# Ledger of designs, part 91: VH-VL binders against q8ixk2r445to577

Target 1, 133 residues: q8ixk2r445to577
Amino acid sequence: FFGMLQNKGLTDYCFDYNPPDENQIVGHQVILYLCHGMGQNQFFEYTSQKEIRYNTHQPEGCIAVEAGMDTLIMHLCEETAPENQKFILQEDGSLFHEQSKKCVQAARKESSDSFVPLLRDCTNSDHQKWFFK
Key: E = the ipSAE of ESMFold2; O = the ipSAE of OpenDDE; V2 = 0.75 times the mean of E and O plus 0.25 times the DockQ between their complexes.

## First folded at step 3 (VH-VL)

Design z15 (framework fv_zigakibart; at its last look DockQ between E and O 0.15; V2 from the best seeds 0.00; counts 0 for: pae E 8.7 > 2, placed apart)
Fold by ESMFold2, look of step 4:
Structure z15 (fold): chain C 133 residues (1-133), chain A 120 residues (1-120), chain B 107 residues (1-107)
Amino acid sequence: as target 1 above (133 residues)
Amino acid sequence: QVQLVQSGAEVKKPGASVKVSCKASGYTFTSYAMHWVRQAPGQGLEWMGYINPYSGNTKYNEKFKGKATMTSDTSASTAYMELSSLRSDDTAVYYCARDLYKGSFYFDYWGQGTTVTVSS
Amino acid sequence: DIVMTQSPSTLSASVGDRVTITCRASQSISSWLAWYQQKPGKAPKLLISKASSLESGVPSRFSGSGSGTEFTLTISSLQPDDFATYFCQQYNSYPYTFGQGTKLEIK
């Protein structure tokens, strides 16, 4: 799939990546922002290797979760997807992170208007359901 | 200070339409979804749907599809809900409610309610 | 739809009593549950979110607990101002739904 990756529970919010240096896309956190389709920030590809790629720039980035962390961070894609970059987009819309065995959930930062995707124990919540549009 | 002020009570005949307004102040109108909830006399609460005032996107409870139409006017910071083809069982108090943050579905601020009475 | 079932439908109690209101979900909603208080002629007022988090300005005599399918609202020592109707609401999954309410009346 290619397009905007939207949360079902936090409607009209999409994965968004806006690195401060477009030539160095590694190491920054993926956020959630209102879906708008403007520019390059909200377009991702879900690949046959179970990667979520930010591929509108070179080099291509792949979403990863570092050991012991719950945040989604951009890494460089590799020829064979590392385990920390593998996500399963299930038919019920859940986005399962294979290595941690947790699901991606839309979360609000405490006392903030900002939203981010975070890993949480898997539930049936619409806050953990995602689709491409 | 967040305030949601709704239009006044309405008495309508069956078959008529009514448009209820909800004027918001004290926050950025386009940053929060506006929901509508109804309460028939002596009954509980029913979620009717929402509008995203930034995009204009709506979502309706299936029970109210075709009955309710939700719109907004961002320049007036006002949400509207129109009920069509009124029947006696549409008699209720109708509330607008803001969700807590961008697309959340529990409601931190409510309007005072608008009573719609449908009587032949 | 997730059906929210409250019990009891009506509860009679005296000032100073401890009361418990139960809300059961037809399937797991984790902790995505809110409680509201409504007085006659007024809009509902949010008391508790995420099953147990008190809203700002809500007296500490109110508490919530539970996860999964069963949730409770407890008022530890009733005050005259607490006689009202109480609703639970799930926001775990679509469409979000309310319980039918529990009317708390003076005995």
Scores: ipSAE 0.009, ipTM 0.620, lowest interface PAE 8.7, mean pLDDT 86
Fold by ESMFold2-Fast, scan of step 3:
Structure z15 (fold): chain C 133 residues (1-133), chain A 120 residues (1-120), chain B 107 residues (1-107)
Amino acid sequence: as target 1 above (133 residues)
Amino acid sequence: QVQLVQSGAEVKKPGASVKVSCKASGYTFTSYAMHWVRQAPGQGLEWMGYINPYSGNTKYNEKFKGKATMTSDTSASTAYMELSSLRSDDTAVYYCARDLYKGSFYFDYWGQGTTVTVSS
Amino acid sequence: DIVMTQSPSTLSASVGDRVTITCRASQSISSWLAWYQQKPGKAPKLLISKASSLESGVPSRFSGSGSGTEFTLTISSLQPDDFATYFCQQYNSYPYTFGQGTKLEIK
């Protein structure tokens, strides 16, 4: 799949990565913003290796979760995907992070003025359901 | 140089409809939601809803569902808000306002306001 | 809907005074609160977001504090340009709601 990764519960919001410096595309948090399909900030590739790739720059970015954290951050993609970069997009729309055994949920965190994808205990909430548009 | 310029004042009779415009400039129109907020004379602010100009999707305050219709014209970089079946209590200043990129739902830029007066 | 209540509704003060305006939410909104200043005949102007984050270009005499259900806007030394109506807005959940406003008048 390649496209805008949209949330079912937080309608019309998509994964968004807008790095402050286009020469350093890694190390910042992935956010959610209104789906607009412009600037390549919202286009991601879901790969057969269960990565969510940001392919607009070189080196390629892959969404990851740091140990002990619940936020999604952009890391460098590796030739063999590490476990912290693997997300299972399930048939019901859940994004399951294998290493942590948690699901990606659209939510707001005190540290951020924006909605962000966060790791939470898995539920059948629409805020944990995602699809490519 | 972000600007939101609204249409001029309107005087309408009860039962009529009114359509207010908001022309955006100085930014990419489709990248920000456009919200509508009204203020009755001497009263507080009331959020009506927003439109995503890229998708055309709208979200309304329940109070305005079926009464307000929000649309946009991307080629003209203009948002519209239409109120139907006007009553005297719809007399207010109507504002368009842009939210911030990154999902912040407070408003950094506002139009100058359009006064709508409903009288017989 | 979350109801936002401001206190006082009207406040009379003199230039140089410290002024505090309170905003209460009917349920917890964490820190998802903004403050606006509105002068007669003009659109509101954003002063503070996330309860305490001062917007660029806003004078440092303005400050915000609070979390949960109780919030304050403080002007440390009132200037002539500060006489206006002030509104709080919660953006924790839809529909977004504003307080009724606090009118700051010259004494």
Scores: ipSAE 0.351, ipTM 0.794, lowest interface PAE 3.0, mean pLDDT 89
Fold by OpenDDE, look of step 4:
Structure z15 (fold): chain C 133 residues (1-133), chain A 120 residues (1-120), chain B 107 residues (1-107)
Amino acid sequence: as target 1 above (133 residues)
Amino acid sequence: QVQLVQSGAEVKKPGASVKVSCKASGYTFTSYAMHWVRQAPGQGLEWMGYINPYSGNTKYNEKFKGKATMTSDTSASTAYMELSSLRSDDTAVYYCARDLYKGSFYFDYWGQGTTVTVSS
Amino acid sequence: DIVMTQSPSTLSASVGDRVTITCRASQSISSWLAWYQQKPGKAPKLLISKASSLESGVPSRFSGSGSGTEFTLTISSLQPDDFATYFCQQYNSYPYTFGQGTKLEIK
């Protein structure tokens, strides 16, 4: 699967990544913003290694969850996907992070200026449902 | 520089319709939601809704559902808002406004406003 | 809908005065509050976002504070250019709503 990764509950919002430096794409948080199809910011790929890959830049980035965190941060992709970069996109649309045993939820934090995908306990909320478009 | 230029003032009879335009320039039109805000004479501001120019998806204030229809033409970088079944209390200045990136739903770029007057 | 109650509706002050405008939300809006300045015949101008973040180009005499349900806009030393109507806006929840406005006029 590839394209815009859109949330069901937070209608018309997609994963969005806009690093300050195109030559240094890692270390920043993935956010949510209205789906606008402007290629490099909202184009992601779900790979056979269970990665959510940001493949519009070289080297390629992969979404990771750092220890003790609930945010999605861009790391470099590795030849073998590390455990903290593995997600399962379920048939029901839930996006499950294998290492944390939590689901990705569209949410808002006071410390953030944007909606963000956050790890939360898995529920049947549409805010935890995602699909590629 | 970002600019939003709206169509001119309108005078309509009750029951008529009016379509206001908002031409955007200085940025990628499809990358930002375009909001509409109403201000009745001497009154405050009312958020009417927004359109995502890329998808065409809209979010309306329930108060204006059935009253306002928001559309856009990406080839013209123009957003439109049509008001139907106009009443006297629809008399107001109507603004288009672009929100900021990253889901900041406040507005730093506004059109100059379009005065719509409804009178018999 | 979240009701934003702004006070006072009208405020008379002199140049050099310290003025404070209050905005109260009917329910908590966290810090998702913006302040605008509007002059007659013009569109609103964004002054402050996230309750206290001063926008670029806005004079430092403007400041915002508050969280939850009560917010304030303060002008530390009023200047002639500051006489206008001010509005708060919550963007915590749909529909986004504005305060009724505070007209700041010269005494």
Scores: ipSAE 0.464, ipTM 0.830, lowest interface PAE 1.4, mean pLDDT 93
ESMFold2 (binder alone), look of step 4: mean pLDDT 92; pTM 0.940

Design z16 (framework fv_zigakibart)
Fold by ESMFold2-Fast, scan of step 3:
Structure z16 (fold): chain C 133 residues (1-133), chain A 120 residues (1-120), chain B 107 residues (1-107)
Amino acid sequence: as target 1 above (133 residues)
Amino acid sequence: QVQLVQSGAEVKKPGASVKVSCKASGYTFTSYAMHWVRQAPGQGLEWMGYINPYSGNTKYNEKFKGKATMTSDTSASTAYMELSSLRSDDTAVYYCARDLYKSDYYFDYWGQGTTVTVSS
Amino acid sequence: DIVMTQSPSTLSASVGDRVTITCRASQSISSWLAWYQQKPGKAPKLLISKASSLESGVPSRFSGSGSGTEFTLTISSLQPDDFATYFCQQYNSYPYTFGQGTKLEIK
């Protein structure tokens, strides 16, 4: 599926990617921003390879988590998805990052200027529940 | 070009209500939160809250809960802020301001302001 | 609530002067601070965001610095158009709060 990836607990917030420089579309942190129904920076595709793709700019971006980090960052998509770019969207809405064994949670990190998705130990919190709209 | 155009000045008696409008143009209205900020004479700016025009969801500063009501009309690209039970200390210039897309915490465009005077 | 305090409340200066306005937060706000300029009868205009990032179209004589609890706005060479009131705003947490303003007037 594809669309706006929304959080159940932090209601009205969606995955958002709006890099400050269009000449460097990768390497920046994915944020959460108020859902606004426009597909440009809030439209993501969940693929059969378990990728979360951002297709607004070329080259296409894929959300990844680097080893030892808890932030989601935009990387270039690859023909075969590397492990750090694979997320399992579970039936309960949990978004499980298999390589780290952690779940994506809506939170605020002090180094970010907005709400962000972060890797955290998996819980049954609504802040870890996601759905496409 | 982005523009936020507010309704004209209002003079009200204590106990009345006032509804200020903010018409947006030059961008997709539902893509940005609309904030309301007031400035009483001789005072600094005071954040009142915001509305997300896409969802209709609102966030209020506790000081204005039950006093201010924010709404929006997507077909008219217009946001509204209504103040009830007006008192003399509600005399202020009321501004609407649009969030910057990359940050939901500061304002890149402001309306021209609506002066609300509450007097006997 | 985070309290923002500006100093001075009023600053008298001459064209060509270097002026500095200070903004202090009652608790750490990292770099989540914006500066606005307001001319009489006009709405505020965003000058600087994230403490030091100059908004497009704002003259380079304006600069911001600071982090944590102490921030400054500097105008390197004051021009006639710069006589206005300046406000800082924190956006680290809700409710957003503003300083009381610094009025920059002709000496």
Scores: ipSAE 0.035, ipTM 0.644, lowest interface PAE 6.9, mean pLDDT 86

Design z17 (framework fv_zigakibart)
Fold by ESMFold2-Fast, scan of step 3:
Structure z17 (fold): chain C 133 residues (1-133), chain A 120 residues (1-120), chain B 107 residues (1-107)
Amino acid sequence: as target 1 above (133 residues)
Amino acid sequence: QVQLVQSGAEVKKPGASVKVSCKASGYTFTSYAMHWVRQAPGQGLEWMGYINPYSGNTKYNEKFKGKATMTSDTSASTAYMELSSLRSDDTAVYYCARDLYESGYYFDYWGQGTTVTVSS
Amino acid sequence: DIVMTQSPSTLSASVGDRVTITCRASQSISSWLAWYQQKPGKAPKLLISKASSLESGVPSRFSGSGSGTEFTLTISSLQPDDFATYFCQQYNSYPYTFGQGTKLEIK
């Protein structure tokens, strides 16, 4: 799939990546923001290797979670997707992070005014349901 | 410079509909949510809902679902809020307000307000 | 819905006074609270976001504090142009809700 990755429960919010330095696309946290479709910040590709790619810049970025962390960050994509970059988009809309056995949930982070995608124990919450638009 | 300019005061009879406009300038219209908030005379503020001008998607306060309709015209950079089946208790000042791109959820810019009076 | 309660509803004060307005949420809203000032016949003006972040152009005599369920707005040295109604707003969850307002009057 390719497009804006939208949350079912937080109905108007999409995955968004807006790095502060256009020449350094890795290392920053992925956020959720109002779906607007302007520019390239909200367009992602879900690949057959279970990656969520941010492919508007070179080199291409892949969403990853480091061991013990609950935030989604941008890493460089690998020739073979490592386990920390694999997300299973399930038929019910859950986005399951295989390495941690947790699901991506739309949540508000205390240190910011924005919503962010975070790893949480899997539930049947609409805040854990995602779809490409 | 961000500016929200609303349409003028309206006087309506019970059962009528009213459509309030909010013309935006000074920013990219489709990149921010437009919210609607009303204030009855001598009362507090009441959030009605918002529209995403890029997608046309709306979210309503349950109290206004089926009563208010929010739309937008991207080419005119204008948001609209229509209230149907007006009753006397819909008499209020109606405000449009913008949601910030990066922070969201609180209102950094407000329209001047449109007074809607419903009387027989 | 989260209920926001302000105290006092009306406050009489003199120029130069230090005044505090309290806002209480019916459940925890973390720091997701904004303060607005409204003068008669005008739209509300944002003063403070995220409980304590002063907006650009707002005089430094205004400050906000608190988290969870208890929040305060303080004006350290009241000026004539500060007589207005003040509202708190939670933006932790939909629907967004406002306090009933605190009217600051000349003593």
Scores: ipSAE 0.028, ipTM 0.651, lowest interface PAE 7.2, mean pLDDT 86

Design z18 (framework fv_zigakibart)
Fold by ESMFold2-Fast, scan of step 3:
Structure z18 (fold): chain C 133 residues (1-133), chain A 120 residues (1-120), chain B 107 residues (1-107)
Amino acid sequence: as target 1 above (133 residues)
Amino acid sequence: QVQLVQSGAEVKKPGASVKVSCKASGYTFTSYAMHWVRQAPGQGLEWMGYINPYSGNTKYNEKFKGKATMTSDTSASTAYMELSSLRSDDTAVYYCARAYYTGDYYFDYWGQGTTVTVSS
Amino acid sequence: DIVMTQSPSTLSASVGDRVTITCRASQSISSWLAWYQQKPGKAPKLLISKASSLESGVPSRFSGSGSGTEFTLTISSLQPDDFATYFCQQYNSYPYTFGQGTKLEIK
């Protein structure tokens, strides 16, 4: 799969990565933003290794779980995907992180106007359901 | 069409308990948190807490901890709120309301309200 | 707890008037504020969420604005059906709290 990774519950919001420096794509938190269908910053690829890749250009960025924070950050893709970069897109739309046994949820960032994908205990909430457009 | 239908009015004596029901239809019951809000006569709205019907987890306003108990029955798509040790100042209209995101959201649909009167 | 204060508590207006109701939070709630309309004997009805997002089916004469601690609900051209009590609600943090209400009555 590839395209814009959209949330079922938080309708019209997509995974978005807009690093402040285009020459350094790693280290920043992945956000959710209104799906615009016009920018490369919302284009992701789901791979056979269960990675979510930011872009198809080198060096490749892969979404990883930030240690101890349950947040999603951009990291360099590894030749063999490490466990913190593996997400299982289930048939019901859940995006399950095997290493933590948690699901990716569309959530409000603390005391902020912005939304971010976070790891939370798995529920049947539409805010934990994702699909590629 | 989303509907939240609550049980009928109750008149109780001080010290009694009351259990209000809220039957949901028109949506997937386990995908939304069910909140409870009360309104005393001529007063504003007061948030009591919520239940996540998927997990059964609850969150209470500190004022209602130990006094209100929230439960749900997924097979019946019904949420319940029980108030114990009723006092006259518990006289109010009790509303159920759904929130789209496990309780961390606004209330898009409300039940019609259940009037609870506590009198001697 | 975050205290929500509405102003005015009562507002008298005529059909066709532009009316503004203000809601102030005791600390920043970003844009996590909803507005509800309540008519006598009825449940509250959602009008606006996230400070400015108009709920489907709500007339376009209603609008919301603001962020942080100051918020406003505006009715651009008051209609007879709009005489009701209006409540703001913050959903930034628990416990969720409501303003005391603004009663909009016919002049």
Scores: ipSAE 0.007, ipTM 0.556, lowest interface PAE 9.8, mean pLDDT 85

Design z19 (framework fv_zigakibart)
Fold by ESMFold2-Fast, scan of step 3:
Structure z19 (fold): chain C 133 residues (1-133), chain A 120 residues (1-120), chain B 107 residues (1-107)
Amino acid sequence: as target 1 above (133 residues)
Amino acid sequence: QVQLVQSGAEVKKPGASVKVSCKASGYTFTSYAMHWVRQAPGQGLEWMGYINPYSGNTKYNEKFKGKATMTSDTSASTAYMELSSLRSDDTAVYYCARVYYSKGEYFDYWGQGTTVTVSS
Amino acid sequence: DIVMTQSPSTLSASVGDRVTITCRASQSISSWLAWYQQKPGKAPKLLISKASSLESGVPSRFSGSGSGTEFTLTISSLQPDDFATYFCQQYNSYPYTFGQGTKLEIK
């Protein structure tokens, strides 16, 4: 699957990655923006290894969650996907992070107007439901 | 310079429909949500809903579901808001306003307003 | 829906005065509040976002404060151009809601 990863509850918000420095594409937090399909900052590939890949730059980025964190960070993709980069998109729309046993939820970034995807305990909230468009 | 220019005043009879336009310039039309807000004479502001011009997706205030229809024309950089089955209490100034992605969900630019008067 | 209530509904003041307008939310909205100025026959103009962030080009005599359920807009040393109606707006959740407005008029 390749496309814009939208939130069901936060209706028109999509996964977005726009690194501020083209010479350092990794290490920054994935955010949510209103879906617009401009450039390639909102286009992600969901792979057979359960990765969410950002293919706009080389080397390719893969969304990961660092130990003890709840934010989604862009890392370099590995030849074999590590556990912290594996997300299961469930039939109900939940995006389940296997290593942490938590679900990705749309939430407001503290002290700002920005929205971000965060790991939270799994619930049946529409803010935890995602789909490719 | 960002500008939102709305269509002119309309006078309609009860039961008619009206379609208000909002032409955007000075920015990338599909990069910002376009919201609609109305203000009845002597009253406060009332949020109606928004359209995402890129996707065509809409979000309506429950009060306006089935009453208002929001659309957009990307090639013309124009958003539209149509009200059906007009009643006298739909008499108001209708504003379009945009939401800036990087600064959150408040209205940074507004159209000049379109006065809609419903009278028999 | 979140109900926004402004106080006072009408405020009479003179040039040079310090004026304060209050906005209260029926439930916590964190800092997700904007202030707008509206002059007769004109569209509203954004003054302040995120409760206290002054919009570019807005005079420094305007300031906002508050979080949760109580917010204030302050105008120090009122100028003739400031006589207008002021509205607060929450954008914590849909539907967006506005206060009823505070009309600032000359004494």
Scores: ipSAE 0.015, ipTM 0.642, lowest interface PAE 7.8, mean pLDDT 86

Design z2 (framework fv_zigakibart)
Fold by ESMFold2-Fast, scan of step 3:
Structure z2 (fold): chain C 133 residues (1-133), chain A 120 residues (1-120), chain B 107 residues (1-107)
Amino acid sequence: as target 1 above (133 residues)
Amino acid sequence: QVQLVQSGAEVKKPGASVKVSCKASGYTFTSYAMHWVRQAPGQGLEWMGYINPYSGNTKYNEKFKGKATMTSDTSASTAYMELSSLRSDDTAVYYCARAYYSRGYYFDYWGQGTTVTVSS
Amino acid sequence: DIVMTQSPSTLSASVGDRVTITCRASQSISSWLAWYQQKPGKAPKLLISKASSLESGVPSRFSGSGSGTEFTLTISSLQPDDFATYFCQQYNSYPYTFGQGTKLEIK
């Protein structure tokens, strides 16, 4: 699958990655933003290695979660996907991060006024359901 | 300068429909959600739902599902809210309001309101 | 639905007074609360977002505080232009809900 990765519960929000420096695409948090349909910063690919790739710039980025963290950050893709970059997109739309055994949920960060994808205990909430458009 | 200008007052009979417009100017219409809020005479504010003008996607308060229909026309920078099968308890002032996404959905700009009166 | 309850429903005060309006949520809404001012015959005007962030152009005599379930709007030195109805709104969960309003009247 490829395209904009949209949330079922936050109906108008998509995965978004717009790093401030176009030549330094790693290390920043993935956010949620109103779906604009212009590709680029909202265009992602789900691969056969269970990666969520950001291919807008070179080098290619892959979404990762570090041990003990709940935020999704951009890392460089590797030849063989490491466990912290593997997300299982289930038939019901859940994104399961196998290493942490948590699901990606659309949420508001208490320290910010924006929406972000965070790892949370898996529930059957629409805020944990995602689809490519 | 951001402005939301709504259509004029309407007087309708029970069973009729009414379509209220909200014309936006001074910003990129497709970059902000447009919400609808009503206020019955002497009462508080009640959130009805919103439309994303870019996608056309809508989110309704369950109370207004099947009663209200929200649409938008991006070429005219105008949002619409239609109420069907009007009853006397639909008498209210209807507001459109722009929502700021990055700070959650609070309403930074409001239309002047459209009074809808339903009487026999 | 999250129920928002304001107190008092009506408050009488004089110019120069410090006035406080309270808003309570039936469950925690973190800081996802806005305050609006509404004058008769006019649309509401945003005063404060995220419980305590004063909007541009709003006089500094207005302030907001609180988190979780209890929030307050304070006007430190009441001016004639401040006599109006004030509403709180939670935007933590759908459906968005408003308090019933607090009418600030001349004493």
Scores: ipSAE 0.008, ipTM 0.591, lowest interface PAE 9.5, mean pLDDT 86

Design z20 (framework fv_zigakibart)
Fold by ESMFold2-Fast, scan of step 3:
Formats: C-alpha cells, structure tokens, sequence
Structure z20 (fold): chain C 133 residues (1-133), chain A 120 residues (1-120), chain B 107 residues (1-107)
C-alpha cells in the first residue's frame, strides 16, 4: 500500500514525519497531523516485509519501536526488516506490532498538545484502526 | 442501552478490605477503559486509575498504588476495585466510569456509585 | 500534578439568569477539559468534552469555551433543573484532576 496512513477514530489525522534536516532523517518521533494530501511528510509505503517506510529521503527510513518504549521512531531501513520494524496491518484496520504484542493507537501524548501514534494494549477501538488514503 | 451497575453500600472497620464491582451492559466491554473515581463527603472528585479490560493492564494514580487493586472479568463484563487496609479517610462514594480511549479522554457513562463507610 | 481551580465555589442565581463558571489550570492543558454536572445523591453527568463539544442530549443553553489555562462553562438562561454542582476535569496529563466544584444554588 502507498499513501497517507489515516486514523479511523481521529478522522482528520494522518501519520506525519517532519525531520528537522533532510540530511538527518532518523532518530525523531513520528507524529499525527491534519491530513493535507500534499506532501512527502505524510506519504508512507507499507511493504511485503510489514514495514512502514518513509522513502522521501535517502537513505530510506522505517518506523520502529525501541525496547521498552511506546513511541514510534524513524530508523534506517535494513535489507532484512528487524522485528522492531514490523507492523501487521490487519483486516479490521488494527496495526499490530508483533515484537511488543501491542497495537498502534492515535493518542495525545501525556503532557503534550500533539497527537502521536503510541503502542497500547490492543482493543477494538477506532483509535487503533488505520487505513491508507 | 449503555449502563454501569455497581454493587451496594458497604460498612467496614478500619484495617478491613472492600471490593466494589461495576457491571457493564449495552456495549462491547473490551472496547472501553474503565476508570475509578472517588468522592469523599462534601469534597471533590479524585481520580484513582483505570483498567483496560481487553489486556488487563492498569494505570494508577500514585496516591493509590499499593492501596487499590483494579481487576476485570471479561466473561462477566464486570470491573472490580479493591481497597485494602481501610482507614476512616477512605470513607467516600466510589464511582466507575468508562472512556473510549485507553488513556481516558473523558468519562461519558458513570455507575451510580458505591458508598463505602469506614467506622471505628 | 495539574491543579484545577474553579471560581466561584458557590454561586446564587435565579431562573432565567445567564451563569458563567470559570476553571483555571495550573499549566496549559490545550483543550483537554470536560465539564460534569452532579446533583445530590447522583453520579456526575458529562456535559461538555474537549472544552466546547456539547454531549448529545445536553440542552443547548449549556456551552463551553476556552483553551490553554482558562475555561468557562456558560448557562445562557438558567432553568430549575440546572441547580447542581459543576466540575471541570483535565485529561491532558496523568493523574487526571478535577476542580473543587462550583455549587449553583437558588437565590
């Protein structure tokens, strides 16, 4: 799949990655922002290896979750996807991170005004359901 | 019709424990977090924590860690909150309330409340 | 912890009056604020979420406004059924915290 990864519950928000420098695309948190349909920062590729790739810049970035964390961080893509970069997009729209056994949820980060995708226990909530637009 | 029905009033001695139940009906129990809020006589509302009935995971207000234990029974669509080592200042009405989001955005449906009185 | 302060603590008013209740947060909570109504012996009832979104079934005379640290609940034309205690609640940060409550009583 290609496109903007939009939340079913938080209906106007999409995965968004806005690196501070186009020459340093990794190490920053993925956020949610109003879907605009215009740009590179909201365009993602879901691959056959279950990666969510940000390929606007070289080298390509892949969304990952570091051990013990609940935030989605941009890492370098590898030739063979490591387990921390694999997300299973299920038929019901759930985005399951198999290594942690948790689901990606649209949420407001604690003590923050921004919306972010976070790993949470899996529920049947629309805030845990995603689709490519 | 969405409804949360709580267990009846309890009168306990200091040092005892009490377990309050909250039975959900009219919605998918595992799709909503269940929060517990208490209200002491003549005072405001105090958030105690929540449980995610899908996973069993809990988040406590630090003030209630080691004092309150939240559990749930998915097959019975019932959430529980147990208070241990009761003191007179635990006298309050205890409410369960649901939220759509796991972090508890806002509480749209509340139980009727369970009065717990601790008398010495 | 974020401290929520309501003013006034008690408000006396007459049917037909415009009533305004204020809630202030000790730090910015964006729009992550709910308002609840509580009548004696009853559980709180959600009136407004996200500072200004009226809950389904709540009369249109209720409205909320504000963002950041200052919020208001307004009842445009007070009815007998509105005499109750009102609470604000922030859900920006754990632990979630409530205001002290504003008791609206008949003048």
Amino acid sequence: as target 1 above (133 residues)
Amino acid sequence: QVQLVQSGAEVKKPGASVKVSCKASGYTFTSYAMHWVRQAPGQGLEWMGYINPYSGNTKYNEKFKGKATMTSDTSASTAYMELSSLRSDDTAVYYCARTYYSRGDYMDVWGQGTTVTVSS
Amino acid sequence: DIVMTQSPSTLSASVGDRVTITCRASQSISSWLAWYQQKPGKAPKLLISKASSLESGVPSRFSGSGSGTEFTLTISSLQPDDFATYFCQQYNSYPYTFGQGTKLEIK
Scores: ipSAE 0.007, ipTM 0.530, lowest interface PAE 14.0, mean pLDDT 85

